# VH-VL binders against Nicotinamide mononucleotide adenylyltransferase (POF1): the designs that were tried, part 34

Target 1, 258 residues: Nicotinamide mononucleotide adenylyltransferase (POF1), of Saccharomyces cerevisiae (p25576)
Amino acid sequence: MKKTFEQFRKSNLLFQVLKGPQHLECQKLFVLDSSFNPPHLAHFQLLSQTIKNFKLKDTRSHVLLLLAVNNADKLPKPASFPTRLEMMCLFADYLQEKLPQSVVSVGLTVFSKFIDKDKILHEQFVKGCSADIGYLVGFDTIARIFDEKYYHPLKISDVMESFMSGSQLYCLARGDCHLSAESQLRYASDILEGKFEPVIPREWGARIHVMQNDYPALRNVSSSEIRNKLKNGQVESLKDELPLCIYDYLINNKTIFD
Below, E stands for the ipSAE of ESMFold2; O stands for the ipSAE of OpenDDE; V2 stands for 0.75 times the mean of E and O plus 0.25 times the DockQ between their complexes.

## First folded at step 27 (VH-VL; framework fv_prolgolimab)

Design y2 (from w3 with heavy chain S102N; at its last look DockQ between E and O 0.73; V2 from the best seeds 0.00; counts 0 for: pae E 8.0 > 2)
Fold by OpenDDE, look of step 27:
Structure y2 (fold): chain C 258 residues (1-258), chain A 122 residues (1-122), chain B 106 residues (1-106)
Amino acid sequence: as target 1 above (258 residues)
Amino acid sequence: QVQLVQSGGGLVQPGGSLRLSCAASGFTFSEYWMYWVRQVPGKGLEWVSAISSSGYTIYYADSVKGRFAISRVNAKNTMYLQMNSLRAEDTAVYYCARGEYNYAWPEYFDYWGQGTLVTVSS
Amino acid sequence: QPVLTQPLSVSVALGQTARITCGGNNIDNKWVHWYQQKPGQAPVLVIYDDSDKPSGIPERFSGSNSGNTATLTISRAQAGDEADYYCQVWDSSTWVFGTGTKLTVL
């Protein structure tokens, strides 16, 4: 994967699919954008919850695991990008097995901003189609996307219009956010009610989906938490937090996060 | 083929203890959640306890919490239910069951043991 | 914690279609699973994830889930279908069974 990653860097490409179909168009696209350091079951839960809550069991879809490698000149920590890619590929295989209605891909992008990612992904997968893109993210990411401080002097309503017109946001409510889980769950309805106008157009509330985390055991799962447990030798509980393939990978490669 | 063979149970006085065992074969035991479900004769099914594949995550029904202890030894392909402070209302046929995943989470039971009768009576 | 309500009993004539309901508030937001239990035997999974069938389960068995009601449908009922049927869902940290329905084949 090291060579593959270096080839991508040298290619000056903005986006590249490294695993899975290159040109799967006109299907519902779910994008899981994460550091994948490492991938874990909460990522899968987000997909699962989305499928459940929106009755997508019989809907064919494309799932894209996306890794942003912006500022690749900086040493990524703790795991290298090639290592993360290896884990992502394992995770993709896992998801492909668990999601027979979906096709799973692994992709790289140089863009860190969602608006830039979205443009490239629309061009690649949904150009000329009526299909939209569903981004699977944490609430902190949603909060950041709609924080006006990142847009001054421009308005969010202007900058994000194209994004919000063609995409949807899905996330699970968590307890480790600046907002309570309850507030997170009300976020979309609050937007619909106009509570954030004129900063956030009320109609955008219909395209933001904050879901309740139904699985208590996975509520506190994060890559950071997993790394901490590994560091502390608390490996037994990780089997409940990781796909087996990822668990085995980490156990057999304990120096990954050193 | 998947098999769950139960043992233990029997007659015990109120306040007594029993331990149930469930021996698994025909599948990779360490990859599945396991469960205990009980049924009062002539009545419906009631979930009792759940244990994750690793044994780290455990759940209990409120009716048995603090009295029952679920455990597993993956090297032996066996799950246990230690039942303490037994009450008359604990009288039931107890089933071990294997959990199957609904996407990210085990939601249903695809294989069941033959059941074992536990009778709590003075 | 959800309460799953089933009719106490359902009767069906041989060769006809039986429908067993499982009621719960917004049950369509959950996956519903169904079990068949014959006298003196352990339960057997007959439907999972609302409508999927395990291997070995006849095509006569089907499931649906919408609104506040999940339904187990048994077409072309046979004498061997006479049993107790239980719906089941997962909720937070509990696995919840319905009250059970006795199906009689006449």
Scores: ipSAE 0.721, ipTM 0.891, lowest interface PAE 0.7, mean pLDDT 94
Fold by ESMFold2, look of step 27:
Structure y2 (fold): chain C 258 residues (1-258), chain A 122 residues (1-122), chain B 106 residues (1-106)
Amino acid sequence: as target 1 above (258 residues)
Amino acid sequence: QVQLVQSGGGLVQPGGSLRLSCAASGFTFSEYWMYWVRQVPGKGLEWVSAISSSGYTIYYADSVKGRFAISRVNAKNTMYLQMNSLRAEDTAVYYCARGEYNYAWPEYFDYWGQGTLVTVSS
Amino acid sequence: QPVLTQPLSVSVALGQTARITCGGNNIDNKWVHWYQQKPGQAPVLVIYDDSDKPSGIPERFSGSNSGNTATLTISRAQAGDEADYYCQVWDSSTWVFGTGTKLTVL
């Protein structure tokens, strides 16, 4: 992955698919946007529970694992981007095995802002198809997307119109968020009731789906929690938090987060 | 062939203890969640306990929390249910079961043991 | 905690279609699984994920789930279909069975 990442970093490319189909192959696209540091079963849970809760098991879906990289980033990070990309490819194989009706791609982009990611995916991955894009995100990401301060002096209703007309957001409620799980679960209906107008148009509430977390064992799983357990040598419980291929990778490469 | 062979039932006085076992064969035991389900004779099915493939994630029905302990030894392909402080209401046929899923965590039971009767009476 | 309500019994004439219901609030938001149990035997999975069949289950068994009701349908009922039937869902940290239905084939 070092060579592939260096080629991208030195290129003028804004987006590149590294594994799987280069363009959308299905009517439904799920984008899992994460740091993947490492990938874990709560990432899988978000995807699998979305498929379950919306009864999409018989729908052929395209899944894109998307990593944002900073071409000018000089700060060390727990795992290098080449290492993360390698784990993302292992995770893609795991997803393909668990969801045989779906196709899986791995991609990277230079954009950190959500609206820029959406724009480049419509231009370069979807390629003018009339596709329904579902973004699989944490609630903290939803909160940032709709926080007015990140768009001043522009109106959020103007900036986000194109995104909200062509995309959907899927999220699991979390117990470790500043906002209570109850408030998270009400968020979409609060928007539909007009409680955030004029800042957030009420019709956008139909595009936001916050789900109850159905798997208590995964409620507190995060990349940070996994890295902490590795640091402390507490590795046996990680078998319930990681796909086997990721677990094996981490056990054989314990220093990647040092 | 997938097989789940149970043992360890019998007659026990109230307040006593029993340990049920479920010996698995015909599949990679360490990759599957395992379960206990019970049935009072003439009544319906009731889930009792679940244990993850690694053994670190464990769930109990409220009716047995603090009294029953599920465990597994993957090297022996065997799951156990330690039942303590038994009450008359625990009288039932106990089934071990294997969990399976396609898209989410194991939600249903695709293979069942033959059942073991536990009778709690004086 | 949620109760999955099934009729206590259902009767069907030989060769006719039997329908066994499983009721719960918004049960169509859950995957429903069905088990057949004959006297003195362990349950056998007959339907999973609302409508999917394990290998070896006859094509005349089918399932559906819409609104507040899941339904197990047995077309062309045979004497060997006489059994107790249970629906089941996963609900957060619990696995919940329905109350059970005795199917009698006349």
Scores: ipSAE 0.028, ipTM 0.621, lowest interface PAE 8.0, mean pLDDT 86
ESMFold2 (binder alone), look of step 27: mean pLDDT 93; pTM 0.951

## First folded at step 28 (VH-VL; framework fv_prolgolimab)

Design ab1 (from w3 with light chain D28E; at its last fold request DockQ between E and O 0.80; V2 from the best seeds 0.80)
Fold by ESMFold2, look of step 28:
Structure ab1 (fold): chain C 258 residues (1-258), chain A 122 residues (1-122), chain B 106 residues (1-106)
Amino acid sequence: as target 1 above (258 residues)
Amino acid sequence: QVQLVQSGGGLVQPGGSLRLSCAASGFTFSEYWMYWVRQVPGKGLEWVSAISSSGYTIYYADSVKGRFAISRVNAKNTMYLQMNSLRAEDTAVYYCARGEYSYAWPEYFDYWGQGTLVTVSS
Amino acid sequence: QPVLTQPLSVSVALGQTARITCGGNNIENKWVHWYQQKPGQAPVLVIYDDSDKPSGIPERFSGSNSGNTATLTISRAQAGDEADYYCQVWDSSTWVFGTGTKLTVL
């Protein structure tokens, strides 16, 4: 993956599929946008609960694992982007085995803002197909998407109209966010009731779906918590937080977070 | 072929102790959550305890918390249930079971042991 | 503790279709699993994840989950289908079995 990543960085490409179909193959697209440092069972939980809660078990879906790559950013002890891409490919194989009706792709993009991600996906992945795009995100990401400060001097209602007209947002309520899990669960209905007007048009509440987290052991599983456990040698509980293929990769490559 | 072979049942007095064993074969034991489920003769099924593949995560039904201890030794492909302070209402057939994932979480029991009767009476 | 309610008994004529229901709080958002238990035997998984079948389970067994009710359906009932049937879910904090249904094939 080092060579593939370097080729992307040297190119003028804004988006590239590295594994799986190069273009959308299904009417329904789920985009899992995450750091994948590493991928874990809470990523899968978000996808699987979305499928269950919205009665999509019999619907053939395309799942895109999407990584945003930033040339100027550095987080303490994250895995390199090539290493993340290797784990994303393992995770894609795992998802494909668990969801045999679905199709899985792995891609990367230069964009951090969702409006830019949505635009490039429509241009280069969806390519003129009519598609129902569902973004699988954390609630803190939803909060950032609708925070005025990231769009100033532009109004969020103007900037986000195209995105909100063609997309859905799906997330699981989390106990470690600023907003309580209960408040997160009513966020969409609060929008529909006009509580955030004029900043957030009330009709956008129909596009936001916050679900109860039905699996307490996975509720606060995160890439950073997993990396911390590896640093401290607390590897036994990681079997409960990771697909076996990711667990095996991490145990056999213990220095990737050093 | 998956097999779960149980042992360790019998008659005990109230307040007594008993240890149940469940020996696994035909699969990679260390990759699976394991479970105890009991059934009072002529009655329905009741989940008792769960242990994760590593043994790190453990669950108990409220009716047995503080009295029962689940454990596993992956090198021996064996799970145990230590039952202390036994009561008449603990009289049941005890089954061990292998858990399987509903996607991201282990939810159902795809293979069961033959059952072991535990009788608690004077 | 959550309760999964099943009818105490269901009767079906030989060759006809039996339906066994399982009701519980918010069951449509839970994966429902079903077990068959014949007298003196351990339970056997017959349906998992609402509608999926383990290897070796006949095609005439099917499952569904909608409208706050999960249903096990046994078409073309045979004498050998006479057994107790249990539904089961993970319910946020515990594994929960239904109350059980005795299926009688007439």
Scores: ipSAE 0.748, ipTM 0.885, lowest interface PAE 1.3, mean pLDDT 89
Fold by OpenDDE, fold request of step 29:
Order: structure tokens, then sequence, then C-alpha cells
Structure ab1 (fold): chain C 258 residues (1-258), chain A 122 residues (1-122), chain B 106 residues (1-106)
């Protein structure tokens, strides 16, 4: 995986599929964009609940695990990019078994910004298609995307129009955000009601889906939390937070986060 | 094939204790959530308790919290239900069941034990 | 905790189609699972995740979940289909069963 990663870095490619098909038929694309340091069940939960809430279990889809490797010249911490990619590939296999109607892939990109990611992903997977890209993210990411401070002096309504026209945003409400879970759940409806106009066009509310967290046991799962538990020797509880393949990988590679 | 074989149960006086066992075979026990579900004779099904594959995560129905204790020994492929402070309303057939995942979470029960009758009566 | 409401009983003639409903608030956002239980026997999973069937379950069994109601459909009813049927969902921290329906095959 190290060689593969280095090859990507030297290729000057903006995006590359590491695992899975390079091209697919026109279909809904779900993108899990994360550091995957490590992958965990809360990542799957987000996808799982999306499928549940929108009754998509019989819908063909492409699930892309996407790793941004921007600033690759800087030593990534804690786990290296090759290590993360190894775990992502294991996670992809896990998801593929769980998602019979989906194709699961692993991809790399040099872009950190969603608008840049979106352009590349559209070109790669949905060019000439009417399919939307569903981005599975945390609420903080959504809040950041729609924070006007990042766009001054430009209007977010102008800058993000292309992105929002072909995208859906999915997230789970959680308690560790700047907004209460209740406020998060109302976020989309508030947008629809025009509460954020003219900064956020009201019609964008229909493309934002904040879902209730249905699985309390997974609410506090995060890569950081997992790393902390590993560091502290609290490994038993991780079995309930990780796919078995990831758990085994971490147990057999205990120094990957050092 | 998947098998869940139950043992224990019987007649006990109110305030008494019983221990149920569920021996699993035909699958990797340590990878599955396990459950207890009970049924009053002639009535419906009621979930009682759940235990994760590792045994770390445990849930109880409100009706049994503080009185029942679920546990598992993966090396023995066995799950247990320690029932203390038994009440008349605890009288039921108790089933052990294997949990299966609805994607990211174990939501349903795909295999069941034969059931064990627990009768709490003075 | 949601309450899953089922009819107490449903009757169906041999060879006809039986429909057993399971009503619940916000059930459309939940997976519904169904169990068959014959007298003196343990429950048997017949439908999971609204409409999927375990191996060994006849094609006559099907499930759906829309609105506030999930439905178990048994086509071409046979005498052996006579049993109690329970719907079930996950909710927050509880596995919740429906009230159960007695299906009689006439």
Amino acid sequence: as target 1 above (258 residues)
Amino acid sequence: QVQLVQSGGGLVQPGGSLRLSCAASGFTFSEYWMYWVRQVPGKGLEWVSAISSSGYTIYYADSVKGRFAISRVNAKNTMYLQMNSLRAEDTAVYYCARGEYSYAWPEYFDYWGQGTLVTVSS
Amino acid sequence: QPVLTQPLSVSVALGQTARITCGGNNIENKWVHWYQQKPGQAPVLVIYDDSDKPSGIPERFSGSNSGNTATLTISRAQAGDEADYYCQVWDSSTWVFGTGTKLTVL
C-alpha cells in the first residue's frame, strides 16, 4: 500500500480509485469522506441510517470511501496514509458484504474542499448522468460548508450553487456540536423556512438531511475516541465500536497510531 | 446448523432466583449479539435483555432492570440470565435468541432457542 | 417507547391472501421484522428489514412498510400458515414487539 500511495502522490492525479471499479453505470453515489483514522461503525451507521430512512435497501448505489491526502508532504498523524488506506480497504470489504445492492470503493483525492472534491467526483462517476452525489458527513462539516465567513467577500449562494445543485448532504444529529441535537434536527427545516436567507437559499434545505441518531451505543464513537481507548488499553469495548476486521487489524498493529 | 439449546428454569417462589442458560452451536458465538425474550403463556413477546458480542454492551427492559443480569462466556459458547427477586409477573417462557444485523445494528432475531418455562408462584 | 399495534385476529380462506398490519408512530423510518409462532413452538423469523426473507421462507410471504403501517402479506394461504404473527422494531434502546395477530385459515 505504501508503494501505491507513493505512486499516487507522484502521479499528480487529483483523484484515483484504489479499490473497486474505475467506472460505474449512472447510479446514486454515496461518499463517506473522513480521515478514517481508523474506520469505525459510526461511519457505517451514517450510511445505514441513510438507507433506512430513505428506504434505499433495494436501490443500486455506489459507496465511495474517500480519503483526502492533501499536504501529503506533512507527516500524517497518527496513522500514515498507507495505513489508513489499508484499513479503508478492509472496511470496504466489510461494507460490501453488508450492502448487496451497492458497489463499495476506496478513493484518494488531493482536495480538501468539498467543492473541489465534488467536481472531480462528478467527472469520474456521474458525468453525463442525472444522479446526485450523497455526501455522508458530520453536522459540523455541514455547518462549516454553509458558514459565510469562509466565502467573504463572495456569497455562499453563488459559490456553492453548483455543488448544491447536484448533491445531497446526510448527517446524524449528535450532542458534541455547537448546536443542540434538537437544533440540528431543525436545521434543514429552518433553511426551508428562509431563516438563513439570503445567506443560504431556502431551497437548499431540501438537500440537507439531518437524521436522528437511532443507535445510542454508537453516538460517541469516533476515530479519536478509538485511538484514545487503544492508547489507554481499553480494547475490549472497541469490539462494539469496530468491524471485526478493523478491530483485528488494530490489535495486530498496535503501533500504527504512535 | 445454528442451534440454541436452553436449560434452567422451573418453579420458584416470589423473591427467589433462577439462572437460565443458552448454549450455542453452529456459528461463531463471539461475533453475535444474544438476547432473551419472554412470553407469558397466551400472551405476546417481550424483549428482556441484550448483550453484545464482546459482552461489554448490555441492555435491559425496564421491567427487569436491577433484578436480572445477562452474561456470556464466549469460550463456552454460552449465554446466561441470572434472575433475582423474581415476581409473579416474571412467569413466562423465556427464549434465547441470536441477533442479526440490519446493516450497522442488530435489530432482529434470526434464530431462537426452544424456550424455558419460568413459573413464579407462592 | 413506541407501541406497535396489530389486529388481534385475521381470518383468511385457503388459497386467499392474508394481510397483517403493524401500526406505529414513525414506523416508516424503522425497519420492521416479522415472526411466525405456532402453538408450543418458538418464534420463527419470516421477514426482516421490511421485506427481505430468510432462506427457507416461502415466496408467499412478503412484507412492506409505508406510512405509519407495516404489512405482512401471506398469499395463497395454507393451513400451515395458521399461527401468531408478531412485528418487531428497534427503538432507541429497546427491541419492541407488536401486540401479535392470530391468523386463522378457514
Scores: ipSAE 0.894, ipTM 0.940, lowest interface PAE 0.5, mean pLDDT 94
ESMFold2 (binder alone), look of step 28: mean pLDDT 92; pTM 0.946
OpenDDE, look of step 28: ipSAE 0.787; ipTM 0.909
ESMFold2, fold request of step 29: ipSAE 0.710, 0.376, 0.686; ipTM 0.877, 0.775, 0.867
ESMFold2 (binder alone), fold request of step 29: mean pLDDT 93, 93, 92; pTM 0.949, 0.949, 0.946
OpenDDE, fold request of step 29: ipSAE 0.878, 0.880; ipTM 0.935, 0.936

Design ab2 (from w3 with heavy chain S30T; at its last look DockQ between E and O 0.85; V2 from the best seeds 0.00; counts 0 for: pae E 5.0 > 2)
Fold by ESMFold2, look of step 28:
Structure ab2 (fold): chain C 258 residues (1-258), chain A 122 residues (1-122), chain B 106 residues (1-106)
Amino acid sequence: as target 1 above (258 residues)
Amino acid sequence: QVQLVQSGGGLVQPGGSLRLSCAASGFTFTEYWMYWVRQVPGKGLEWVSAISSSGYTIYYADSVKGRFAISRVNAKNTMYLQMNSLRAEDTAVYYCARGEYSYAWPEYFDYWGQGTLVTVSS
Amino acid sequence: QPVLTQPLSVSVALGQTARITCGGNNIDNKWVHWYQQKPGQAPVLVIYDDSDKPSGIPERFSGSNSGNTATLTISRAQAGDEADYYCQVWDSSTWVFGTGTKLTVL
């Protein structure tokens, strides 16, 4: 993956698919946007609970694992982008085995902001199919998306209209956020009730889906928690938090987070 | 061939203890969550306890919490249920079962042992 | 402590279709699994994830889950289908079985 990443970094490309279909092949697109440092079962849980809660088991879906990369002069920590891409490809194979009706792609983008990711995906991955994109994200990402500070002096309502008209946001409530899980669960209904107007238009609440975490053992699984356990030699418990292929990768490459 | 062979049942007095064993073969034991499920003769199924593939995540039904202890020894492909402070209502056939994933979480029991009877009476 | 309510008994004529229900609040947001248990035997998984069949389960077994009701359907009922049937879900921190249904093939 080092060669593939260097080729992307030196290119003028804004987005590239590294594994799986190069363009959308299904009616429904889910984008799992994460650092994948490493990928873990809570990433899969977010996808699987979305499928369950919205009755999408019989809907063929395209899953895109998306990694945002930045200026290569600034070394990514803890794991390098080539290392993350290797794990993402293993995770894509795992997802494909567990979701045989689905199609899984792995992609890179230069963009960190979701409005830019959404634009490039519509232009280069969806290619005018009028698909409604479902973004699978953490609540801290939702909070950032709707934080005025990141758009000043522009209004959120002006910047985000196109994104909110064509996309959905899905997340699981988590106890490790500054906002309580209860507050997270009511966030979409608070928007629909107009509690954040005029900053956030009330109709956008229909595009945001915060779900109760139905799997308590996965509630506290995170990339940082996994990295800490690996550093501390607590490797046996990681079997409960990782797909086996990712667990094996980490055990055989234990210094990637140093 | 997935096989779960149970042992350790019998008659015991109220307040007594028993240890049930479940020996697994025909699959990679260390990759699966394991379970105990019981059934009072003539009645329905009741989940008792679960243990993760690593042994670090454990669940108990409220009715047995504090009295029963599930464990596993992965090197021996064996799961155990230590039952203490037994009561008449613990009289049941006890099944061990292998868990399988419904996507990201092990929700159902795809293979079962043949069961062993535990009778608690004086 | 969720209750998965099943009818105590269901009767079906030989060769006809049996339907066994499993009622629960918003059960269509849960994956429902079904077990068959013949007298003196361990349960056998017959349906998982609402509608999927394990290898070796006849095509005449099927499952569905909609609204507050999951249903196990047994087409062309045979004498060998006479058994107790249990639905099961995972709910929060527990694995919950339904109350059980005795299927009688007449």
Scores: ipSAE 0.351, ipTM 0.747, lowest interface PAE 5.0, mean pLDDT 88
Fold by OpenDDE, look of step 28:
Structure ab2 (fold): chain C 258 residues (1-258), chain A 122 residues (1-122), chain B 106 residues (1-106)
Amino acid sequence: as target 1 above (258 residues)
Amino acid sequence: QVQLVQSGGGLVQPGGSLRLSCAASGFTFTEYWMYWVRQVPGKGLEWVSAISSSGYTIYYADSVKGRFAISRVNAKNTMYLQMNSLRAEDTAVYYCARGEYSYAWPEYFDYWGQGTLVTVSS
Amino acid sequence: QPVLTQPLSVSVALGQTARITCGGNNIDNKWVHWYQQKPGQAPVLVIYDDSDKPSGIPERFSGSNSGNTATLTISRAQAGDEADYYCQVWDSSTWVFGTGTKLTVL
């Protein structure tokens, strides 16, 4: 995987699929954007919760695990990009097994901004076909996307119009966010009510979906939490937070996060 | 083939203790959540306890919290239910069951043991 | 804890279609699972995740879940289908069973 990653880095490609179908094969696309450091069951839950809440069980979908490597020249910490890719591939296999109605791909991109990610996906993955794209992200990511400080002097409403017109955003409310879980759950409705105008158009509230986590045991699962537990020797509980293939990988490679 | 074979149970006086066992075979025991479900004769099913594949995560029904203890020895492919401070209302057929995942979480029971009758009576 | 309400009993003529309901507030936001239990036997899973069937379960068994009601449908009812049926969901930290329905095949 190290060689594969280096090839991508040297190729000057903006996007590349490393595993699974090279192009979109379904009308519905789920993009799971994360650091995958490591992948964990909360990632799967985000997807599964979306499927449940929006009655998508019988809808064929394409799941794209997407890793941004815009700072590839900087040593990623703690796990290297090749290591993350290995885990992503394992996770992809896991998802493929668990989601028989879906196809799963693993992709790399040099873009960190969603507007750029979306653009390159339309150009190179979707390839001009009609698609319903859902981005699966954490709430902090959503909050960042709609933070005007990152767009000044441009307006969010102008810059993100194309992206928001063709995408859905899905996330699970968390207790460890800058906003309370309750505030997170009201975020979309607040937008619809115009509470964030003129910065955020009220109509965008219909495209943002903050969901409640149905499984309390997974609510506090995060890559950082997993890494911390691994570091302090609390490995027993990790089996309940990770797909077995990822758990085994981490147990057999204990120095990954050193 | 998946098999869950139960043992233990029987007649005990109120305040007494019993230990149930569930021996698993035909599958990788260490990969599955295991459960206890009980049924009062002529009545419905009631979930009693759950234990994760690792044994780290455990849940109890409110009716048995503080009195029952679920455990598993993965090396022996066996799950246990230690029942203390038994009450008349604990009288039931107790089933061990294997959990299966609804996507990211174990929600249902796909295989069941034969059941063990526990009778609490003076 | 959510309450899953089932009818006490349902009767169906041989060869006809039986429908057993499981009522719960916003139950369509949950996965519903169904079990069959014959006298003196352990329960058997017949439907999971609203509508999926385990291996070995006849095609005449089906499930649906919408609104506040999940439904187990047994088409072309046979004498061997006479049993108690239980719906079940996960909620918060509890596995919850319905009250059960006795299906009689006439």
Scores: ipSAE 0.798, ipTM 0.911, lowest interface PAE 0.7, mean pLDDT 94
ESMFold2 (binder alone), look of step 28: mean pLDDT 93; pTM 0.949

